# Ledger of designs, part 59: VH-VL binders against NAD kinase (nadK)

Target 1, 268 residues: NAD kinase (nadK), of Syntrophomonas wolfei subsp. wolfei (q0aze0)
Amino acid sequence: MKIILVNNRFKENTEKKAQEIAGQLSALNVEVIIDNGLDEPYAGTVDFIMVLGGDGTMLRAARRYGQRAIPVLGVNMGTVGFLSNIEINELAEYLPLILREEYSLEARMMLEVAVFQQQSLLTRVFCLNELLLRSNSPRMLSFALEISGQKLEPYRGDGLIVSTTTGSTAYSLSAGGPIADPQLDAFIVTPVASHIINKRPLVVSPEREISLHLLEEREAIIGIDGQIKMDFGAENRVLIKRAPHPLLMVNLKAKPFFTSIDRSLQRQ

## First folded at step 19 (VH-VL)

Design UU10 (from RR11 with heavy chain D56E, light chain V100L)
Fold by OpenDDE, last read:
Structure UU10 (fold): chain C 268 residues (1-268), chain A 121 residues (1-121), chain B 113 residues (1-113)
Amino acid sequence: as target 1 above (268 residues)
Amino acid sequence: QVQLQQWGAGLLKPSETLSLTCAVYGGSFSGYYWSWIRQPPGKGLEWIGQIYHEGETNYNPSLKSRVTISVETSKNQFSLKLSSVTAADTAVYYCAREGLKHWTPYGMDVWGRGTLVTVSS
Amino acid sequence: DIEMTQSPDSLAVSLGERATINCRSSQSVLYRSYNKNYLAWYQQNPGQPPKLLIYWASTRESGVPDRFSGSGSGTDFTLTISSLQAEDVAVYYCQQYYTLPRTFGQGTKVEIK
């Protein structure tokens, strides 16, 4: 068995824990690769991915490995989030099940984001939570939104979020988007401070395509999962589709999503 | 290793339609743009157009009115048609893959061997 | 369209000596978000298709000898062969893939002096 441990090198506790776990796994004749984000993603085949940390680390892991159809386990290390399945202190208990591959998988839809210079592809990015288009200034943006060839009215506002159902409890939620069952596949299109008062978010079929481009000569920003920033100008276009492969999240322990989110909301 | 094989008629008369096909072997057809490029004898390279595996096409404006690129995904093939050919269209025609590294384009990394198409009256 | 201009058109260099080819784009081909120049260099031998040598302006394609190097950013780029070998006699092209249409330089013929 070959396992990748994904951690954050800037978090010393996760780095130390990764080394410790690597030692334990090696003692069990498991081949281990540690990915702390310093190097390029491991290109070889692996059987399992453990993400040590919070939701941010999971998002990074998803972007790096999510298209490989590899089971990904979130191991929480004391942070609040929705993407971890077990706690770090529970790892020893569940390790035998992991090694025996006795776990269930939950497929989570990811976004495929293509960025273009006019009609020329610049890059593709896969992400688990959302794409954010936002103004790079205090001024509202004007941009075009098209869904499956249907051109909507010009959009004006601070920005727009296109989120997966997984991402519905992330920035989309803060922007007034609906909470979605992670077991559903859908796009959630949530406006960020639209000039149209009470502009409602859209729930869009994963079979559709969403395109965005600016209608003015300004510089904007594209954000991916709140971690990657890209410049976005008048000559750029974005095409958003369902990623061809979902993230396969490991379920070792029952996680009550709706009770958890309800509790979280009461604390806010 | 990904390989491209191309074929088609190499001799045409003026006003006829050039037709070439490129087949992809040893790799995924999906996820890539596939391009046609031509090179007149003793001259440089000219990009004709590209097609995405889903059928999206982009053409060189200089040839747009005469060019059609199509795809047959089930066969891992894409084709070029150039109508109303003249002597100026005499060239070696290449199919090529626009390669991706980490889902980012980095150049045309795989080429067909080329097909000489001569337009002569 | 982004125009690509190479210089010189022809270059004769002695074996073992340095060969330098310049390429200029009429517009920047730098993707700032990734800090990558969408510029490639190709080598073409007679009767063969072009072969990718350098991508993103300065990265060698797999299998390309170390004597080949690419440099530059924005609009000015250079291909350097540090020590010309007999097998390096060919026509070299720069190409931008930042925008459509894709455009190539006119080519530089490298010969042995």
Scores: ipSAE 0.922, ipTM 0.971, lowest interface PAE 0.4, mean pLDDT 95
Fold by OpenDDE, fold request of step 20:
Structure UU10 (fold): chain C 268 residues (1-268), chain A 121 residues (1-121), chain B 113 residues (1-113)
Amino acid sequence: as target 1 above (268 residues)
Amino acid sequence: QVQLQQWGAGLLKPSETLSLTCAVYGGSFSGYYWSWIRQPPGKGLEWIGQIYHEGETNYNPSLKSRVTISVETSKNQFSLKLSSVTAADTAVYYCAREGLKHWTPYGMDVWGRGTLVTVSS
Amino acid sequence: DIEMTQSPDSLAVSLGERATINCRSSQSVLYRSYNKNYLAWYQQNPGQPPKLLIYWASTRESGVPDRFSGSGSGTDFTLTISSLQAEDVAVYYCQQYYTLPRTFGQGTKVEIK
């Protein structure tokens, strides 16, 4: 068995724990690779990915490995989040199950984000939570939103979020988007400070495509999962689709999503 | 390793339609743009157009009115049609893959061997 | 369209000597978000298709000898062969893949002096 441990090199506790776990796994004749984000993603074949940290680390792991159909386990290390399944102090208890592959998998839809220079592809990015289009200045943006070729009225506001159902409890939630069942595949299109009062979020079929482009000669910003920043100008277009492969999240124990989110919201 | 094999008629009369096919072996057809490029004898390279595996096409404006690129996903093949050919269309025609590194384009990394198409009266 | 211009059109270099080819684009091919130039260099031997040598202006494709190197940014680029070998006799092309249509330089013929 070969396992990748994904941690955050900027959090010393996760680095230390990764080394400890690597030692433990090695003692059990498991090959281990540690990915702290410093190097390119490991290109070889692996059987399992263990993410040590919080939601941010999971998002990075998803972007790096999510298209490879590898089971991904979130191990929380004292952070608040929704993407971890077990706590670090529980790992020893569940390790035998991991090694015997006695766990269930939950498929989570990811976004495929394609950025174009006119009609020329610049890059594709896969992400678990959301794409954010926002103004690069205090001025509102004007941009075109198309869904499956249907052109909506020009949008004016600070920005727009296109989120997965997994991402519904992330920035989309703060922007007034609905809380979505992560077992559902859908796009959530959430306005960010629209000039239209109480502009409603849209829930869109995963079979559709979403296109964005600016209607003015100015610079904007594309944000991916709050971690990647891209420039977005008048010559650019974004196409958002369902990723061809979902993230396979490992479920070792039951995690009550709705009770957890309810409790979390009450604490804010 | 990925290989491209191409075939089609190599001799045409003026006003006929050029038809070439390219087949992909040893790799995924999905996720890539596939291009056609031509090279007149003793001259440089001209990009004709591209097609995404889902069918989206882009053509060189200089040839757009006469060019059609299509895909047959079930066979991992894509084809080129160029109508109303003249002597100016005499060239070696190449199919090529627009490669991706970490889902970012980096150039045409796989090429067919080329097909000479001669237009003569 | 982005026009690509190479210089010189032909180059004769002695074995073991340095060969330098320049390429200029009419517009910048720099993708600022990734800080990558969408420029490639190809080698073409007679009767064969072009072969990718350098991508993103300065990265060697797998299997390409170390004597080949690419440099430059924005609109001005250079392909360098540090020590010309007999097998390096070919026509070399630069190409931008930043916008459509894709465009190539006119080519540079490299010969042994």
Scores: ipSAE 0.921, ipTM 0.970, lowest interface PAE 0.4, mean pLDDT 95
Fold by ESMFold2, fold request of step 20:
Structure UU10 (fold): chain C 268 residues (1-268), chain A 121 residues (1-121), chain B 113 residues (1-113)
Amino acid sequence: as target 1 above (268 residues)
Amino acid sequence: QVQLQQWGAGLLKPSETLSLTCAVYGGSFSGYYWSWIRQPPGKGLEWIGQIYHEGETNYNPSLKSRVTISVETSKNQFSLKLSSVTAADTAVYYCAREGLKHWTPYGMDVWGRGTLVTVSS
Amino acid sequence: DIEMTQSPDSLAVSLGERATINCRSSQSVLYRSYNKNYLAWYQQNPGQPPKLLIYWASTRESGVPDRFSGSGSGTDFTLTISSLQAEDVAVYYCQQYYTLPRTFGQGTKVEIK
């Protein structure tokens, strides 16, 4: 059995704990690959991914490994988030179930984000929460949104968020979007400080394709899960689709979404 | 390992349509742009165009009016048609994958063996 | 279109000596957000398809000998063969993949002197 152990290299306690857990797993004849974010993602065959940390570490793991259809377990080492399933002090209790593959999986929709120089692909990025288009200056953006080739009236404001339902409790919520059940597959399109009063958040079928481009030269950026930042100019276009594979989140401990909302939002 | 096999008629008369097919083995067809490139004997490389696995195409403007690239997803194949050929279209034609590392372009990482197409004068 | 210009057109180098090939693009091929130049180098032996050597201007493809290195950024790039071997006799092409159409340099033929 081979496991990737994802941690955050910038927090010494998580790095030390990751080494301790890797030692424990190795003693059980489990091969462990540590991914602290420094090197490229591990490319070999893997049976399970264990994420040590909060929602941010889970978002990085989802971007790196989410398209491989590998079970991913969130192990919280601090405050309760939306994406962890068990606490670090519970790991020993649940480890036998992990090794016997006695757990359920919850599928979470991901976004496939393709950024273009006109029609030339620059990159694809997969994300669990959201894409943010925002102004990178005091000036508002003027931009076009197309949904499956249907051109909406131009947007004017600070930006736009395209999120998954999982991302509905992240930046989209702060920008006025709804909380959505993460078991639904949908896009949530939330304007950021729109000067167009009738631009309301949209809930959009996961089968749609969403396209964005600027209508005039402005300093803008594309943000991915609040962790990746890309410059975005008038020559660029971004296309957003449902990713081919959902993130497969391991469920060992009952953690109903609706009863956890208050605790998770209070930590904001 | 991914391999590309290509085939098609190697000898044409002026005004005919060049037609080549490329099949993908040992790897995923999905998620990639697939390109055609040509090389006249003793000369350099010219990109003809590309197709995404879902069917979107981009063509070199120099050839756009004569080029059609299509995909047959059930067979993991894509094809090139170049209409109204002349002797100037005599070249070795290659299919290639536009490669990705961590979903970011990094060049053409897999090439077919090439097909010499000769257009008589 | 981004035009790619190589120099020299041909190069004769003694075995074991350094070979240097230059490539210039008419526009930057740097994707600033990733700090990566969308530039590749290919080797083409007679009768064979091109083979990818270097990507992102300076990263060697798997299986490429350490004597091959790439450098440069923006519009000016160099392929270096630190110690020319007999099997390195080939034509070398640079290619940008930042924009469409994809464009190649005209090629540099490397020969043993």
Scores: ipSAE 0.786, ipTM 0.914, lowest interface PAE 1.1, mean pLDDT 91

Design UU10 (from RR11 with heavy chain D56E, light chain V100L)
Fold by ESMFold2, last read:
Structure UU10 (fold): chain C 268 residues (1-268), chain A 121 residues (1-121), chain B 113 residues (1-113)
Amino acid sequence: as target 1 above (268 residues)
Amino acid sequence: QVQLQQWGAGLLKPSETLSLTCAVYGGSFSGYYWSWIRQPPGKGLEWIGQIYHEGETNYNPSLKSRVTISVETSKNQFSLKLSSVTAADTAVYYCAREGLKHWTPYGMDVWGRGTLVTVSS
Amino acid sequence: DIEMTQSPDSLAVSLGERATINCRSSQSVLYRSYNKNYLAWYQQNPGQPPKLLIYWASTRESGVPDRFSGSGSGTDFTLTISSLQAEDVAVYYCQQYYTLPRTFGQGTKVEIK
């Protein structure tokens, strides 16, 4: 059995804890690959991914490994997270179940984001929460949104969020988007500080293709899960589709979504 | 390992249509742009066009009016048609994959063996 | 269209000596957000298809000997063969993949002197 152990390289105690867990797994004849973000993603066959940390570490793991259809377990290490399933102090209790594969999987839709220079592909990236188009100056943007070839009236404002249902509780929520059940597959399209009042958030079928481009020369950014930033100009276009594979999240501990999110919102 | 096999008629008369097919083995067809490139004898390389596995195409403007590239995804194949050929179209024709590393373009990483097409007259 | 110009057209180099090939693009091929030049070098042996040697201007493809190196950025690029061997006799092409159409340099024939 081979496991990837993903940790946050900027937290000193997570490195120590990751090595400790790797030692425990090795004593059980489990081969462990540690991914702290410094090296290229491991390319070999892997049976399981264990993420040690909060939502940011999970987002990086999803971006690196989500299209490989490998079970991914979120293990919380003290930071409140929406994407963790168990706490680090519970790992020893659940480890036998992990090794026996006695767990269920929850599929979470991901976005496939393709950025172009005119018609030429510049890059493709996958994300779990959202794509953000945002102004990179005090000036607002004028931009076009197309959904499966249907050209909507121009947008004007600070930007736009295209989110998964999992991402509905992230930046999309702060921008006024709805909370969505993560068991649904959908795009949630939420304007950011729109000057055009009739532009409401849209919930869109995952079978649609979403395209964005600027209508005027402005400095803009494409943001991915709040972690990747790319310059975006009048010569660029982005195409957003449902990714070929969902993130397969391991469920060891029951965590009802609606009561969990309700409690989190009351905390704020 | 990904391999490309290509076939088609090697001898044409002026005004005929060139037709070549490229089959993809040992790897994924999905997720890539697939290109045709030609090389006249003793000359350099000219990109003809590309097709995405879903069927969207981009063509070299110099050839666009005469070029059609198509896919047969169920067979992992893509094809080139070049209409109204002349002696100037005599070349070795290659199919190639537009490669990706970390989902970012990095050049044409896999090539077919090439097919010499000669236009007589 | 981004025009790619190579120099020289041909180059004769003694075994074990350095060969240097230059490539210039008419426009930048640098994707600034990734700090990557979308430029490749290919080797074409007689009767064979091109083979990818260098990508992103300076990164060697797997299986390529370390005597091959690439450098440059933006519009000016260089392929260097530090110690020419007999099997390196070939035609070399640079190619940009930043925009469409994809364009190649005219080629540089490398021969043993």
Scores: ipSAE 0.781, ipTM 0.914, lowest interface PAE 1.2, mean pLDDT 91
Fold by ESMFold2, last read:
Structure UU10 (fold): chain C 268 residues (1-268), chain A 121 residues (1-121), chain B 113 residues (1-113)
Amino acid sequence: as target 1 above (268 residues)
Amino acid sequence: QVQLQQWGAGLLKPSETLSLTCAVYGGSFSGYYWSWIRQPPGKGLEWIGQIYHEGETNYNPSLKSRVTISVETSKNQFSLKLSSVTAADTAVYYCAREGLKHWTPYGMDVWGRGTLVTVSS
Amino acid sequence: DIEMTQSPDSLAVSLGERATINCRSSQSVLYRSYNKNYLAWYQQNPGQPPKLLIYWASTRESGVPDRFSGSGSGTDFTLTISSLQAEDVAVYYCQQYYTLPRTFGQGTKVEIK
């Protein structure tokens, strides 16, 4: 069995804890790869991914490994969020179940984002929460949204968020979007400071393709999970689809989504 | 270890249609753009076009009216047709993968051996 | 279309000496968001397909000897062979993959002097 331990390189405590856990697993004849974000993602075959940290560390793990259909366990090391399942002090209790593969999986939809220079692919990224298109200047954007080839009336405003249901509690919420049950597969399309009063948030089938491009030259940015930033101009387009694979989140311990909403949101 | 194997007729008469097929082994077909490139004897390289595994195509404008690239995803194959050939179409034709590292293009990282197609005068 | 211009067309270099090939694009091939130039260098031996040597202008493909290096940014690029070996006799092409159509330089034939 081979396991990846993902940690946050900015927290020395997580680095030491990751090495401690790696030692314990090695003593049980389990091969461990530590991913602290400094090196390229491990490309070899892996059976399980353990994320040591909060929601931000999980977002990075999802981008690096989410399309490999490997079980991912969030282990909280301090601040409770939406994406951890167990506490670090509970790991020893649950480790036998992990090794015997006695756990359930919760599928979380991811976005596949392809950015183009006209027709030429520039990059493809996968994300768990959202894509943000926003103005990078005081001026509003004028942009086109197409959903499966259906052209909506032009948008004007600061930008647009296309999120998963998991991402509904992140930036989309601040922009006026709904909280969605993360067990649902859907896109949530939330305008940011729209100048047009009839542009309401949309909930869209995960089978649709969403396309965005600017209608006039402006300084704009594409943001991915609040962690990646890309410049976006009039010659660019972005195409958003449901990713081929969901993030497979390990469920060892009940973590009630609805009863924890207020506390979890205050810790974001 | 991704490998490309290509085949098709090597001798054509003017006005015939060039037809080549490329098969992909030892790796994923999905997620990539697949290209055709040609090289007249003693000359440089010309990109003909590309196809995504789902069927979207982009063609070199210089050849667009005569070119069709297609996929057979269930067989991990893609094909080139070039209609109304002349002696000017005599070249070695290559298939290639548009490579990705961390989902970002980095050039054509895998090439077929090439097929010489000669168009008689 | 982005036009790619190589110089020289042909280059004769003594064994063990430096070979330098230049490539210029008519427009920038730099994707500024990633700070990566979408430019590749290929080596082509007689009767063989091109082989990728350098990608993103300066990154060596795996298995390529350390004597090969790439440099430059935006529109001006250089391939350097620091100590020419007999097996390096080939035609070298630069290629942009920033826009469509994909375009190649005219090629540079490298020979032993």
Scores: ipSAE 0.794, ipTM 0.917, lowest interface PAE 1.0, mean pLDDT 91
Fold by OpenDDE, fold request of step 20:
Structure UU10 (fold): chain C 268 residues (1-268), chain A 121 residues (1-121), chain B 113 residues (1-113)
Amino acid sequence: as target 1 above (268 residues)
Amino acid sequence: QVQLQQWGAGLLKPSETLSLTCAVYGGSFSGYYWSWIRQPPGKGLEWIGQIYHEGETNYNPSLKSRVTISVETSKNQFSLKLSSVTAADTAVYYCAREGLKHWTPYGMDVWGRGTLVTVSS
Amino acid sequence: DIEMTQSPDSLAVSLGERATINCRSSQSVLYRSYNKNYLAWYQQNPGQPPKLLIYWASTRESGVPDRFSGSGSGTDFTLTISSLQAEDVAVYYCQQYYTLPRTFGQGTKVEIK
């Protein structure tokens, strides 16, 4: 068995824990790769991914490995979030189940974000939470939103969020978006300070495609999961689709979403 | 390793339609742009156009009015048609994959062997 | 269209000596967000398709000898063969893949002096 341990190199406690766990797993004849984000994602075949930390680390792991159909376990290390399944102090208890592959999987829809220079593909990014388009200045943006070829009226505001249902409890929530069942596949399109006061969030079928481009000659910013920043200008287009593969999140124990949502949200 | 095999008629008369097909082996067809490039004898390379595995096409404006690129996903194949050919269309035609590194384009990393198409009266 | 211009058109270099090929784009091919230049170098032998040598202006493709190197940013790029070998006799092309249409330099023929 080969396992990737994903941690945050800027969180020293997660680094130390990763090394400790790696030692334990090695003693059990498990091959371990530690990914702290410093290097490129491991390209070889892997059986299991263990994420040590919080939601941010999970988001990074999802972007790096989410399209490889590998089970991903979130192990919380004292943070508040929605994406961890067990606590670090529970790992020893559940480790035998992990090694025997005795766990269930929950598929979480991811976004496929394609950025273009005019019609030329610049890059693709897969993400678990959201894409944010926002102004790079105190001035509002003017941009075009198209859904499945349907051109909406020109949009003016500080920005726009396109989120998965998983991401509904992230930035979209802060912007006034609805809380969505993570078992539901859908896009949530949440305006950020629209010039239209009553601009409502949209819940969009995962079968549709969302396109964005600026209607003015100025610079904007694309944010991915609150961690990646990209420049976005008048010559750029972004196309958002459902990713071809969902993130396979490991469920070792029950974690009811709706019964714990208030507690989790109040702590953030 | 990914390999491209291409075939089609190599001799045409003026005003006929060039038709070439490229088949992908040993790798995923999905997720990539696939391009056609041509090279007249003793000259440089000219990009003709590309197609995404889902069918989206982009053509060189210099050839757009005469070019059609299509895809047959079930066969992992894509094709080139160039109508109203003249002697100026005589060239070696290549199919190629626009490769991705970490989902970012990095160049045409896999090429077919090329097909010489001669347009002659 | 982004015009790609190589210099020189032909280059004769002695075995073991350095060969330098320049490529200029009519506009920048730098993707600022990734700090990557969308420029590739290809080697083409007679009767064969082009072979990718360098991508993102300065990264060698797998299997390419370390005597090949790419440098430059924005609009000016250079392919260097530090020590020319007999098997390096070929035509070399630069290519931008930043915008459409894809465009190539006119090619540089490298020969042994």
Scores: ipSAE 0.921, ipTM 0.970, lowest interface PAE 0.4, mean pLDDT 95

